VH-VL binders against q6zmt9r679to764. Designs and how they scored, part 3

Target 1, 86 residues: q6zmt9r679to764
Amino acid sequence: DNLLHWLAEELSEENAESLSSTLPLRRSTIQLIKLKNPDDLTEQIHEFLCFWKKSLPTFTDKLRLLARHLRKIGRSDLAEELKFKW

## First folded at step 23 (VH-VL)

Design u3
Fold by ESMFold2, look of step 23:
Order: sequence, then C-alpha cells, then structure tokens
Structure u3 (fold): chain C 86 residues (1-86), chain A 118 residues (1-118), chain B 112 residues (1-112)
Amino acid sequence: as target 1 above (86 residues)
Amino acid sequence: QVQLVQSGGGLVQPGGSLRLSCAASGFTFDDYAMSWVRQAPGKGLEWVSYIRGSGDETHYADSVKGRFTISRDNSKNTVNLQMNSLRAEDTAVYYCAKFDYYEGMDVWGQGTLVTVSS
Amino acid sequence: DVVMTQSPLSLPVTLGQPASISCRSSQSLLHSYGYNYLNWYVQKPGQSPQLLIYWGSNRASGVPDRISGSGSGTDFTLRISRVEAEDVGVYYCMQYLQTPFTFGQGTKLEIK
C-alpha cells in the first residue's frame, strides 16, 4: 500500500502516461480516477496502481509484475528499488 | 525464442520418487510463474502445481498435496517437480508451462512421461 | 473448485465449414474491471497444448483471425470460421481466476 504511494511520487507525468497505457485498466476507470482527483497527479497515479493491483488474482506475483512494467517504460531504477522495499 | 526443455521421468514402482526438471530460455525467467500440468493416457489435462516468479508462493492440486513439491532456481532458470509416494494414478505425461500473470499458461514444454507400475 | 464443462466432446467438421465449441463454468470467471480469466488451448496430435485465446476473447500471438473467442461470466464460445486440416486436435477451455486451475473435458475436432 505505502509502496504504491511512494512509487506514485517517483513517477513523472510522462512515466504515468506510459504506464497507464500499458496497464490493463478500463478507459472508463481511468477517466473516473482523473475526475475524482483532478488536481492531484500523484493521487491519480496511486489510485491507478491500487485498481490495477486489486484487479489481479491473489496468486499473482504483483511486485515482479510491477517491476516488469517499470522496466518496459524505462524505469529500471525503480524496478530495482522495489526489491529493497520487500 | 522462448523455450522450455523438460527432463526426468521414466518407470518407477508405487511408493517411489522421481524429480522432473524444466529448463527455461528466451525470456526473463523470474518475471513469470511456472506451472505443471499432467495428462493421463487417453485423458484430458489436469493442473498439478504453480509457483510464483519469486518462488515464495506455491499451489497444488488436492490429488498431489503433501506428495509433490514444486521448486525453482532462478539462477539456473529451472523449475522442478519432486514427486514422492507415487501411485498408479500419477501415471501421465507431465508438462511444464510458463505462466504469464495476464495470459496464463502461454508456453508449454515438450512433456515427460511418468509411469508408475509394479 | 470451479467446474468447467465443454460441449460437444466430439466435433466432426467438413473442411471449410465453421465450428463452435461451448464452455461453461460453475461460477463467474469475470473478475474486477471486466476481465474473464478463461483461456482456450488446442492440443494437436502428438504435440503439447498451445494457447489460442486468453481473457475469453484475446487472440494469442500467431493465432489466425478465423479463430475467435466470445462470451463472459459463465458461458464462453470458441469459433473457427472455416476449418482447415491443421485445426485437427483436442480443444480445452481453462479457468485461471483461482487455484486449482481447471480445464474442461476437451473437445476432439476431426475432419469428416
């Protein structure tokens, strides 16, 4: 939970756009999150990540899957930092 | 090219043990879970076991719990199935499969025959 | 456990004609945000299973457009619009919403 908020603080607007395009989230869900938090980009990103996490079955290795997404968008540095927080 | 190459298998008596191995190449191994699926002669597919990319969580079919152990060595890109207390009903072709968390079992090994008989 | 039921179990088809296979689950496979955790596989003679469709309707890489998946919740259909000789094999649906992962009984597709 606190880890996803930390990550939301570390992502640029450019990173967030790339990540939201890659994550399997419905467009309507993304739009509702933006409307709920129109002036708080960090909270928008945090909520995107929370919805994504909740959308996955419990057996999913969510940390490693998130690290894979971060590497795809060019943030391998953040993927490595995730390891130190678990 | 994503590839899963299986080894192990053979003929064993009831109560015996075997260790199946599956060597992975062509993808970042610890980004993916791995599964074992078996198919008794002339029968359908039965899921056996699952292990997460980290190796920290495993799941088993009820029919094999307590007898089979899935494990992985991410430094060697291998997943293994230790099969103990084998029974005649464990006779099957055993497949390892790469498990993508979105797409499920997307790449399968060639299969390894295990025969349990007197 | 989620029970997966396929029909028909045997499907003889004339080359060039369509084929449809039904799969029903004992509980909904639709998870939060609209994903169905239902896959289709084919096992061709002497081969390992191959992924055809994931999330109920998404075509796996290299799968031709004439093979499609549809349905949601508990009822799913695999359709082949024009059957070709290379389509011979046993088709399985599989749920991966929760462990134990479970397969349907299989549908043997044959050219008649």
Scores: ipSAE 0.618, ipTM 0.899, lowest interface PAE 1.4, mean pLDDT 91
Fold by ESMFold2, fold request of step 27:
Structure u3 (fold): chain C 86 residues (1-86), chain A 118 residues (1-118), chain B 112 residues (1-112)
Amino acid sequence: as target 1 above (86 residues)
Amino acid sequence: QVQLVQSGGGLVQPGGSLRLSCAASGFTFDDYAMSWVRQAPGKGLEWVSYIRGSGDETHYADSVKGRFTISRDNSKNTVNLQMNSLRAEDTAVYYCAKFDYYEGMDVWGQGTLVTVSS
Amino acid sequence: DVVMTQSPLSLPVTLGQPASISCRSSQSLLHSYGYNYLNWYVQKPGQSPQLLIYWGSNRASGVPDRISGSGSGTDFTLRISRVEAEDVGVYYCMQYLQTPFTFGQGTKLEIK
């Protein structure tokens, strides 16, 4: 959770849009999060990441999977930093 | 082009050991888990083992626990299955598979036959 | 362990006709906040298994749209709207919600 909040603080609105389109989250979930936190981008992103994490089985390497998503959206710098924060 | 090329099969006596290897190319290897699945002659598919991309977590079918060890070398893009204390019921074609955390076992190797016989 | 049960186990089909294969799991494959962790595979004669459908209904890359998956929870169906000669093989459902990952018994699809 600490790591996901740190990441949420580092992501721009453009990054958030890219992540929300590539993470396998239901559109209704995305819309509800935005409605609950309309002016708090960091909290929106944090909630997206938390729901995404909870949607995955326990054997999933969630940090490596997240790093893959970060590289896809052009944030390889954050993907590398996740490696050191594991 | 995602590819998995297997090696290391053969004929082994009961109680013996064998090591299977699977060489990966065409994808970022440590971003994905890997699995082994086997198929006894004339039978269906049976999952054998799983290893996370980092190598930090492994899972095994009950039928092989304590006898088989999955490992990976991310610098060589290989996953291996060390099979010890082999039994006749381990006779099968063994497949390695790339495990996408969303799609599951999405790309499979060509299979290698392991025969355990006196 | 999650038991996967397929029916039928043998499926002779006339070319051009539809085919359906059922798969039932002994417990729900729908993960909270997520998806159904149910895949379909085909193993064509002399080949390795290949992924057709993941998450119950999503086509893998390169799979034609005449092959589809449906269902949720414990009941899943693979449909082929028009069977072609290249569809011959053994079809397996598999759950990957939890280890051990488990397969159905297989359904052998043959052309009559």
Scores: ipSAE 0.617, ipTM 0.901, lowest interface PAE 1.5, mean pLDDT 92
Fold by OpenDDE, look of step 23:
Order: sequence, then structure tokens, then C-alpha cells
Structure u3 (fold): chain C 86 residues (1-86), chain A 118 residues (1-118), chain B 112 residues (1-112)
Amino acid sequence: as target 1 above (86 residues)
Amino acid sequence: QVQLVQSGGGLVQPGGSLRLSCAASGFTFDDYAMSWVRQAPGKGLEWVSYIRGSGDETHYADSVKGRFTISRDNSKNTVNLQMNSLRAEDTAVYYCAKFDYYEGMDVWGQGTLVTVSS
Amino acid sequence: DVVMTQSPLSLPVTLGQPASISCRSSQSLLHSYGYNYLNWYVQKPGQSPQLLIYWGSNRASGVPDRISGSGSGTDFTLRISRVEAEDVGVYYCMQYLQTPFTFGQGTKLEIK
């Protein structure tokens, strides 16, 4: 997912921690992703975003939901850019 | 506070049309989908229609498909239900509901009575 | 379509006693990675429905801890540990895993 990969590149480590805490994912899943990619923050973020996206019902407005999460962690700038790139 | 206020409805003859409206406040409207649910007199709840936050996707119950149209105006924080070719079995209290993609229908309007009778 | 079946349809309860409502779905509501897309609602006399439980077991905001949801897959239960007068109403389960969203028949809780 190119869009999610872009987003992953734009998020700091602090943002990633904040974002992952807002996503309805098991903490164990997040930990496993980190262990799998211990030295690649971008890939960690990309992977849990992809995981999250796939966990949602098909009728979900995934873009707007992601934007909501971004605003929640103080990255309204990325939320707006995300909508633009979609 | 989060609130949904409904308007429209009333009495109409079979084959007639009505438009229901729901005004939302207290939350970021376009972050959430919206739904309509109805309840015939003395009966249970029946889902009617769903629209995503962007408005780019809609879903309908088979019982209303082709006759009802859900729409939203995110600039006005409103969702509407256009009901055409109304039938006696469409008689019900109609509720608009805020649909959270995680929690479901977490906020409901006050309801609007629609009566279809000759 | 997913068929939702509730039991019982009528539930007379003595004040202070526990109550239990069952909801069964015709297919599993367990989505990828462990979330059951099952709601419980209550409609009290003269009021709009209100959300009680989401994801099968999470209490919505303002819901007292004496009300709980449990279950997974196709079998779900709503429990009230000590029924109060304010609990009178009709309870509905609803799946929101896929459209069309479908409700159970409703369970009417009354005080004996």
C-alpha cells in the first residue's frame, strides 16, 4: 500500500506510539511487528497500518477513519494530506 | 454534547413521497457514517439505510431498495432520507443514527413518525 | 443476510434479581483479529434506542457495570446482575459486521 507507506515515512517514533495506542489492535500484535522490524520504524508503522486496514469491515470509510486517528494524535497536517493523496 | 435532531415525516397516501432530515452537532460529522433505522408500530427495529462519511458509498435494505435514497451534506452536517413510492408497510417511526465504525450506532435521533395510509 | 435470533422474547424479572438474554447469529460475527461486531441496544418506554454494548463485550459510555456482554462467534449473552426499575424496556442485539445490518427480534424486560 503506497499511501500507507508514505504515511509511515511521515510519522515520528512518538507519533507511531501514539497512533498505535489509538488503533484497535492487540498490543501483542504491535510487539510482534516491532520484533520483526527492530531497526526499521517506517516498516513497523507500515505493517501495523496495513494490519489495521485489513481488520476493518468492507463498508468502512478507511481513509476518513485513518484521518480521524491522525487528528487525534495531533497530526492534522497528515490527515489533510492523506485526503489529498487519496 | 453530541446530538441528532430530526425533522420531516407525517401522513402520506400510498405511492406518495416524504423526505426526512437529520441535523447533527457536537462531533466531526464527516468522520462518521450515518444510518436510518425504523420501527413499525408495536414491532422491532429494522435497519433501513447506511451512508459512509464521505458519502461515496450507500447501502439499503432490500425492502426499500430502489424507493429510498440516503444522502448527506457534510457542509451542513445533515443526512437525509428521500422516500418515494411509499407503501403501508413503510409506516413506522424512523430514527437517524450516528454510526461509529468501531462502536456501531452510538447516538440516535428522537425519531420521526411516518404514516402511510389511504 | 445474517439472521439474529434472541431468546427469550419476554423476560419478567423480580427487582434485584439477575437477568440474561441470549443472541445467536446465523454466521460468525468474529472479524479478523478478534473483534465481534455485535451491539446490544435498549429501548426504554417512550424513548429512542440507546447503545449498551459494542464489540460484544465493551460497555458504551454511561452504561453501569451491572450490565455486561459476553460471547464470541455466533453465541452472545447480555447480563444484568441486579435488575432495577430503570432497566425496563426492549433489548435488541444487532450485527454490524456486514450490510444489511440485522437486529434480533427484541426481548421485552418487565418487572414482576
Scores: ipSAE 0.888, ipTM 0.958, lowest interface PAE 0.5, mean pLDDT 96
Fold by ESMFold2, fold request of step 27:
Parts: sequence; structure tokens; C-alpha cells
Structure u3 (fold): chain C 86 residues (1-86), chain A 118 residues (1-118), chain B 112 residues (1-112)
Amino acid sequence: as target 1 above (86 residues)
Amino acid sequence: QVQLVQSGGGLVQPGGSLRLSCAASGFTFDDYAMSWVRQAPGKGLEWVSYIRGSGDETHYADSVKGRFTISRDNSKNTVNLQMNSLRAEDTAVYYCAKFDYYEGMDVWGQGTLVTVSS
Amino acid sequence: DVVMTQSPLSLPVTLGQPASISCRSSQSLLHSYGYNYLNWYVQKPGQSPQLLIYWGSNRASGVPDRISGSGSGTDFTLRISRVEAEDVGVYYCMQYLQTPFTFGQGTKLEIK
């Protein structure tokens, strides 16, 4: 989705490492994404956000859950923008 | 630290209504879904209803659809269960539960007895 | 609806001995990226249910390591390696892959 791509553009490499450590994604999945996009941080982040979203049952409030993760990594500004955009 | 405090139970006649409330503290309320589960006397657990953190999506057990309504007020940190057209078989202890999207129902309230009898 | 079937429904156990409870689901609880949406709960006498295990095998906060969950897909087991008096209660499995969320019938663990 365009909202997840917007978010991927706003995250630094440090943010991405923090976020990937708190999301329940397999290390092998993260490494595959990095291999497919070795010099494109934004696409790496976008892809692992998409994988994370697909790992959740349909009844999950995925945007609010993502906002929770953003607050935990110190990006409450992005958490608020995300909630405002939906 | 995380606490769910319930209120609103009691004795009611068949066909009557009750509103159950559950007040949350110790966590960021709208980050989590909420659920209601009931337990008839001497029986097992039966899931009743679920509401997302945003409040925009709800789910119900077939046994209560059209009669019960789950709602939440994120400004007051409360989840409510409006129970209409009550029947004797709705007699149970009703629990509210915090629903973590990863861990499921991880913290439960103390339970509220609802008795439906004439 | 996903039907959850527990066995046994009554489990008398000698103090200090192991206990196992089986839970079977009518369909796989393994989500497309490797998570089993199966929890175990205990309801001790006079108390609300408490989460023991989530995702089939992960201990909830404060749960001792003598309590463990195993299994995947449709077959799950809760094990208590050494039963203590405080383990008395009714144990439930529950699936939360899809609504309606459904519980097993419960297993009453008693000291004999």
C-alpha cells in the first residue's frame, strides 16, 4: 500500500533496524528482502512492512499496531501522522 | 499495573437489558482490541464479542448476534457490552479481556455475574 | 467455525508428577507466515482465566518454565513437568486465528 511506502520513505536505517528487531519477522525473510534490494533501503523497509502485514489475521487493527511499534522505536511523530492519514 | 475493572451486572428478567462496562488502566488503551467472554454456571468458556482498537470493526458469536453490541470509548478507556433481549441461557459470569494482536486475550477482568431469571 | 477438542476432560494427578493435556483443532491454526494462533489458559478456583501460552509454545509473562506448550497445525499439547498444588484448575485451549474465537471444553486438573 502507498501508506506503507510513505512510511518506508520516512524511516532511517537506525529506525529500520529497531523496527525489524521488534516485529515478529523471521531473520531469513529479512535477509531475503535485503538480498533482493541491496542498495534500496526504502524498498527493503517497504517489503518487510508488507510481509509483516500479511502475517496477521484479518481482524487485526494493523495500522494501530504499527503505530504502537513506531512509538516504541522513538518515532511518535510518524505514529501520529500514520493515524491522521487513515 | 494493567487492570480491567468491570461493572454493570446483576439480576434481570427475560427480555430485559443490561449494559456491562469495563474500565482499563495501565496500558495505551486504543493500541489493543478488547473482547468479552462468558462462562455459564458450571460450564466452560465461550467467546462473546471482539472490538478492534479503533472501534471500526466488531465480531460476535452467533448466539448473541443482533442482541448484544460491543462498543468502546477510547477517551474514557472503557469497553461496554450492551445486552438486549436477554434469555435465561445468557446467565453467566462475563469477563472483559485485553486482546493483544500477537498474544490474544492476555489480561482479564474480575468477571461480572449476569443472572437472567423470572 | 473452528472446533477445539481437549482430552482428557478430567485429569487427576499425583503431586510432583508430570501432566499433559491434548488439544486438537478442526483446521490448521498455522498462519501463512509460521505462527500458530493457539493459546492455553488456566482458570484457578475462584479466579479469572490467566494466559499461560500463546502462539502454541511461547510462555506468557510470569509463567514458570515447568509449564510448556508444543505442537503445530492441528495438534497441540500443554505439559506441566512437575505438578504443584497451585496448578489445580481448569485448563483451556483457544484458537484466535479467526472469529468466532473458540475454546476447548476445558480440562479439570485435580490432585489425587
Scores: ipSAE 0.584, ipTM 0.887, lowest interface PAE 1.6, mean pLDDT 91
Fold by OpenDDE, fold request of step 27:
Structure u3 (fold): chain C 86 residues (1-86), chain A 118 residues (1-118), chain B 112 residues (1-112)
Amino acid sequence: as target 1 above (86 residues)
Amino acid sequence: QVQLVQSGGGLVQPGGSLRLSCAASGFTFDDYAMSWVRQAPGKGLEWVSYIRGSGDETHYADSVKGRFTISRDNSKNTVNLQMNSLRAEDTAVYYCAKFDYYEGMDVWGQGTLVTVSS
Amino acid sequence: DVVMTQSPLSLPVTLGQPASISCRSSQSLLHSYGYNYLNWYVQKPGQSPQLLIYWGSNRASGVPDRISGSGSGTDFTLRISRVEAEDVGVYYCMQYLQTPFTFGQGTKLEIK
């Protein structure tokens, strides 16, 4: 997912922690992702975003929902940029 | 104060048309999907239609598919239900509902009575 | 379509006593990452429906802790630990895993 990968590149480690805490993901899943990619923050973020996206019902407006999460963690700038890219 | 205020509805003959409207306030409208649910007199709840936040995807119950059209105007915070080719079995109180992608229908309108009768 | 089956359809309860409503789905509502897409609603006399429970076991805002949801997969239960007069109404389960969203038949809770 190129769009999610772009977003992953734009997020700091602090943002990633904040974002992951707002997403309905199991903590164990997040830990496994970190263990799998211990030295690659971008890949960690990309992977948990992909997991999150796949966990949602098909009728969900996933990108708008993601934008909502980004605004919640104080990254309205990325939320707006996301809207232009989708 | 999250609120949904409905308008429209009324009495119509079979084969006629009605338009329901729902005005939303108190939340970021396009962050949420919207749904319509109806309840025939003395009966249970029946989902009618769904439209996601962007408005680019809609879903309908088989009972109304091809006759009803859901739409939204995110600039006006409104969702509408155009009902064509109405039948007696469409008689019901219609509710608009805010649909949270995690929680479901967390806010409901006051309901609007639609009566289809000759 | 997912068929939702509630039981009982009528539930007379004495004030202060517990109440329990069952809801079964024709297919699992458990998504791959552990969330059950099951709602409980209540429609009190003369009112619009209101959300009680989401994801099978999470209380919606303003819902008292005496009301709880449990279950997973295809079997779900709504419990009221101590029924109060304000609990009178019709309760519905609804799956929102896939469209069409489908409701149970409804359970009418009344005070004996």
Scores: ipSAE 0.910, ipTM 0.963, lowest interface PAE 0.5, mean pLDDT 96
Fold by OpenDDE, fold request of step 27:
Structure u3 (fold): chain C 86 residues (1-86), chain A 118 residues (1-118), chain B 112 residues (1-112)
Amino acid sequence: as target 1 above (86 residues)
Amino acid sequence: QVQLVQSGGGLVQPGGSLRLSCAASGFTFDDYAMSWVRQAPGKGLEWVSYIRGSGDETHYADSVKGRFTISRDNSKNTVNLQMNSLRAEDTAVYYCAKFDYYEGMDVWGQGTLVTVSS
Amino acid sequence: DVVMTQSPLSLPVTLGQPASISCRSSQSLLHSYGYNYLNWYVQKPGQSPQLLIYWGSNRASGVPDRISGSGSGTDFTLRISRVEAEDVGVYYCMQYLQTPFTFGQGTKLEIK
């Protein structure tokens, strides 16, 4: 997912921790992703975003939901940019 | 202070039309989907329609497909249900509900009575 | 469509005693990573429905801890550890995994 990959590149490690704490993902899943990509933060973020996206029902407005999460962690700038890109 | 306030409804003859409206406040409206749920007198709850945050996707119960139309105006924080070709079996209290993509219908309006009778 | 079946439909309970309501779905509500898209609602007399439980076992905001949801897949249970007068009403389970969203028949909880 190119859009999620872009977002992954824009998030700091602190943002990633904050974001992952707001997303309904298992902590074990996050840990496994980190173990798989120990030195690549971008790929870690991209992967847990992809997992999150796939875990949602099909009728979900996934990108708007993601934007909501971004605003929640103080990245309203990325939320707006996301709207522009989708 | 999250609130849904409904308006519209009333008495109508079979084949008639009504428009229900629901005004939302206290939350970022387009971050959430909206749904309508109805309850016939003395009966249980029945989901009627769903519209996601952007308004670009809608879903309907088979019982109302082709007759009801859900829409939203995110600039006005409102969701509407246009009800055409009404039938006696459409008689019910209609509720609008805020739909959280994780939690489901976490806030409900006060309900609006729709009575279809000759 | 997913068929939701509640049991019992009528539940008379003595104050202070526990209550339990069963809800079964015709297909699994487990979507991914352990999340069951199952709601519990209560409609108290003269009121709009209100959310009690989401994802099968999470209490909605303001819901007391004496109310709990459990289960996974196709079998779910709502429990009230100590029934109070304010618990009187009709309880509904609802799946929101897919449209159409479908409710159980409702369980009417009354005080004996």
Scores: ipSAE 0.911, ipTM 0.963, lowest interface PAE 0.5, mean pLDDT 96

Design u3
Fold by ESMFold2, fold request of step 27:
Structure u3 (fold): chain C 86 residues (1-86), chain A 118 residues (1-118), chain B 112 residues (1-112)
Amino acid sequence: as target 1 above (86 residues)
Amino acid sequence: QVQLVQSGGGLVQPGGSLRLSCAASGFTFDDYAMSWVRQAPGKGLEWVSYIRGSGDETHYADSVKGRFTISRDNSKNTVNLQMNSLRAEDTAVYYCAKFDYYEGMDVWGQGTLVTVSS
Amino acid sequence: DVVMTQSPLSLPVTLGQPASISCRSSQSLLHSYGYNYLNWYVQKPGQSPQLLIYWGSNRASGVPDRISGSGSGTDFTLRISRVEAEDVGVYYCMQYLQTPFTFGQGTKLEIK
């Protein structure tokens, strides 16, 4: 939870749009999060990440998978920093 | 090009041991889990084992727990299956497979035959 | 363990006709806030298995549109709208929601 909030604080609006397009989140979930938190980008991103995490089976290497997504959106700096914050 | 090349296998006596290897190329190896799946002659597919990208978590079918050990070397892009205390019912073609956390086992190796016979 | 049951186990089909394969799981494969963790594979004669469908309905790369998956929860169907000679093989459903990962028994598709 603390790790996902830290990440939410480090991502820009452009990063959030890129991430939401690569994470397998349902359109209805994305719409609900935005309506719930219309002026709070950090909370929107944090909610996206929490839903994504909960959508995956327990055997999934979620930290490595998240790092892969961060590299894909051009934030390899955050992907490397993520490894130090587990 | 994603490629999984298997090696090892062969004929072994009951109670014996054998080590299977699978060499990966064409993808970032430690971003993905790996699995082993086997197929007894004329039979269906049976999942055997799974290892996470980091190697920190492994899972096994009940039929092989305590006898088989999955491991990976991310510096060499290999996954291995150490098979001990082999039984006749372990006779099968063994496949390694790349495990994408979203798509499951999406790329498979060519298969390696293991025969356990007196 | 999640038991996967396929029907039919043998499927002789006429070239150009549709084919359907049923897969039923002993537990729901729909994960919270997520997808159905159900895949379809084909093993063509002399080959390794190949992924056809993941998450119940998503086609893997290179899989033709005439092959589709549907269903949710415990009841899933693979459909081939027009069977071609290249479709000959054994089809398996598999769940990967939880370990042990489990396969159906297989459905052997043959051209009559």
Scores: ipSAE 0.620, ipTM 0.903, lowest interface PAE 1.5, mean pLDDT 92
Fold by OpenDDE, look of step 25:
Structure u3 (fold): chain C 86 residues (1-86), chain A 118 residues (1-118), chain B 112 residues (1-112)
Amino acid sequence: as target 1 above (86 residues)
Amino acid sequence: QVQLVQSGGGLVQPGGSLRLSCAASGFTFDDYAMSWVRQAPGKGLEWVSYIRGSGDETHYADSVKGRFTISRDNSKNTVNLQMNSLRAEDTAVYYCAKFDYYEGMDVWGQGTLVTVSS
Amino acid sequence: DVVMTQSPLSLPVTLGQPASISCRSSQSLLHSYGYNYLNWYVQKPGQSPQLLIYWGSNRASGVPDRISGSGSGTDFTLRISRVEAEDVGVYYCMQYLQTPFTFGQGTKLEIK
């Protein structure tokens, strides 16, 4: 997912921690993703975003939901750009 | 405070049309999907229609497909249900509901009575 | 379509006593990240439905802790530890895993 990869590149480590805490993912899943990619923050973020996206029902407006999460962690700038890129 | 206020119900003959409206306030409207649910007199709840936040995808119960149309105006924080070719079995109280993608229908309107009778 | 089946359909309860309602789905409501897309609603007399439980076991805002949801997959239960007069109404389970969203028949809780 190119859009999610872009977003992953824009998020800081602090943002990633905040974001992952707002997403309905198991903490064990997040830990496994980190262990799989210990030195690649971008790939860690990309992977848990992809996992989250795939876990949602098909009728979900995933991008708008993601934008909501981004605003929640104080990244309204990325939320707006995400909507623009969509 | 989150609130949904409905309007547009009434009495109509079979084959007629009605338009229901639901005005939302107190939340970021386009972040959430909206649904319509109806309840025939003395009966249970029946899902009618769904529209996601962007408005680019809609879903309908088989009982209303081809006759009902859900739409939203995010600039006005409104969701509407256009009901055409109404039948007696469409008689019900219709509720609009805020649909949270995680929680489900967490806020409901006050309901609007639609009566289809000759 | 996912068929939702509630039992019992009528539930007379003495004040202060516990109540339990069962809901079964024809398909598993368990999603890949471990959450069940099952709602419980209550419709009190003359009112609109209210959300009680989401994801099978999480209480919605304002719902007292004496009300709880449990279960996973295809079998779910709503419990009220101590029934109060304000609990009178019709309770519905609903799956929101896929469209069409489908409700149970409803369970009418009354005070004996």
Scores: ipSAE 0.887, ipTM 0.958, lowest interface PAE 0.5, mean pLDDT 96

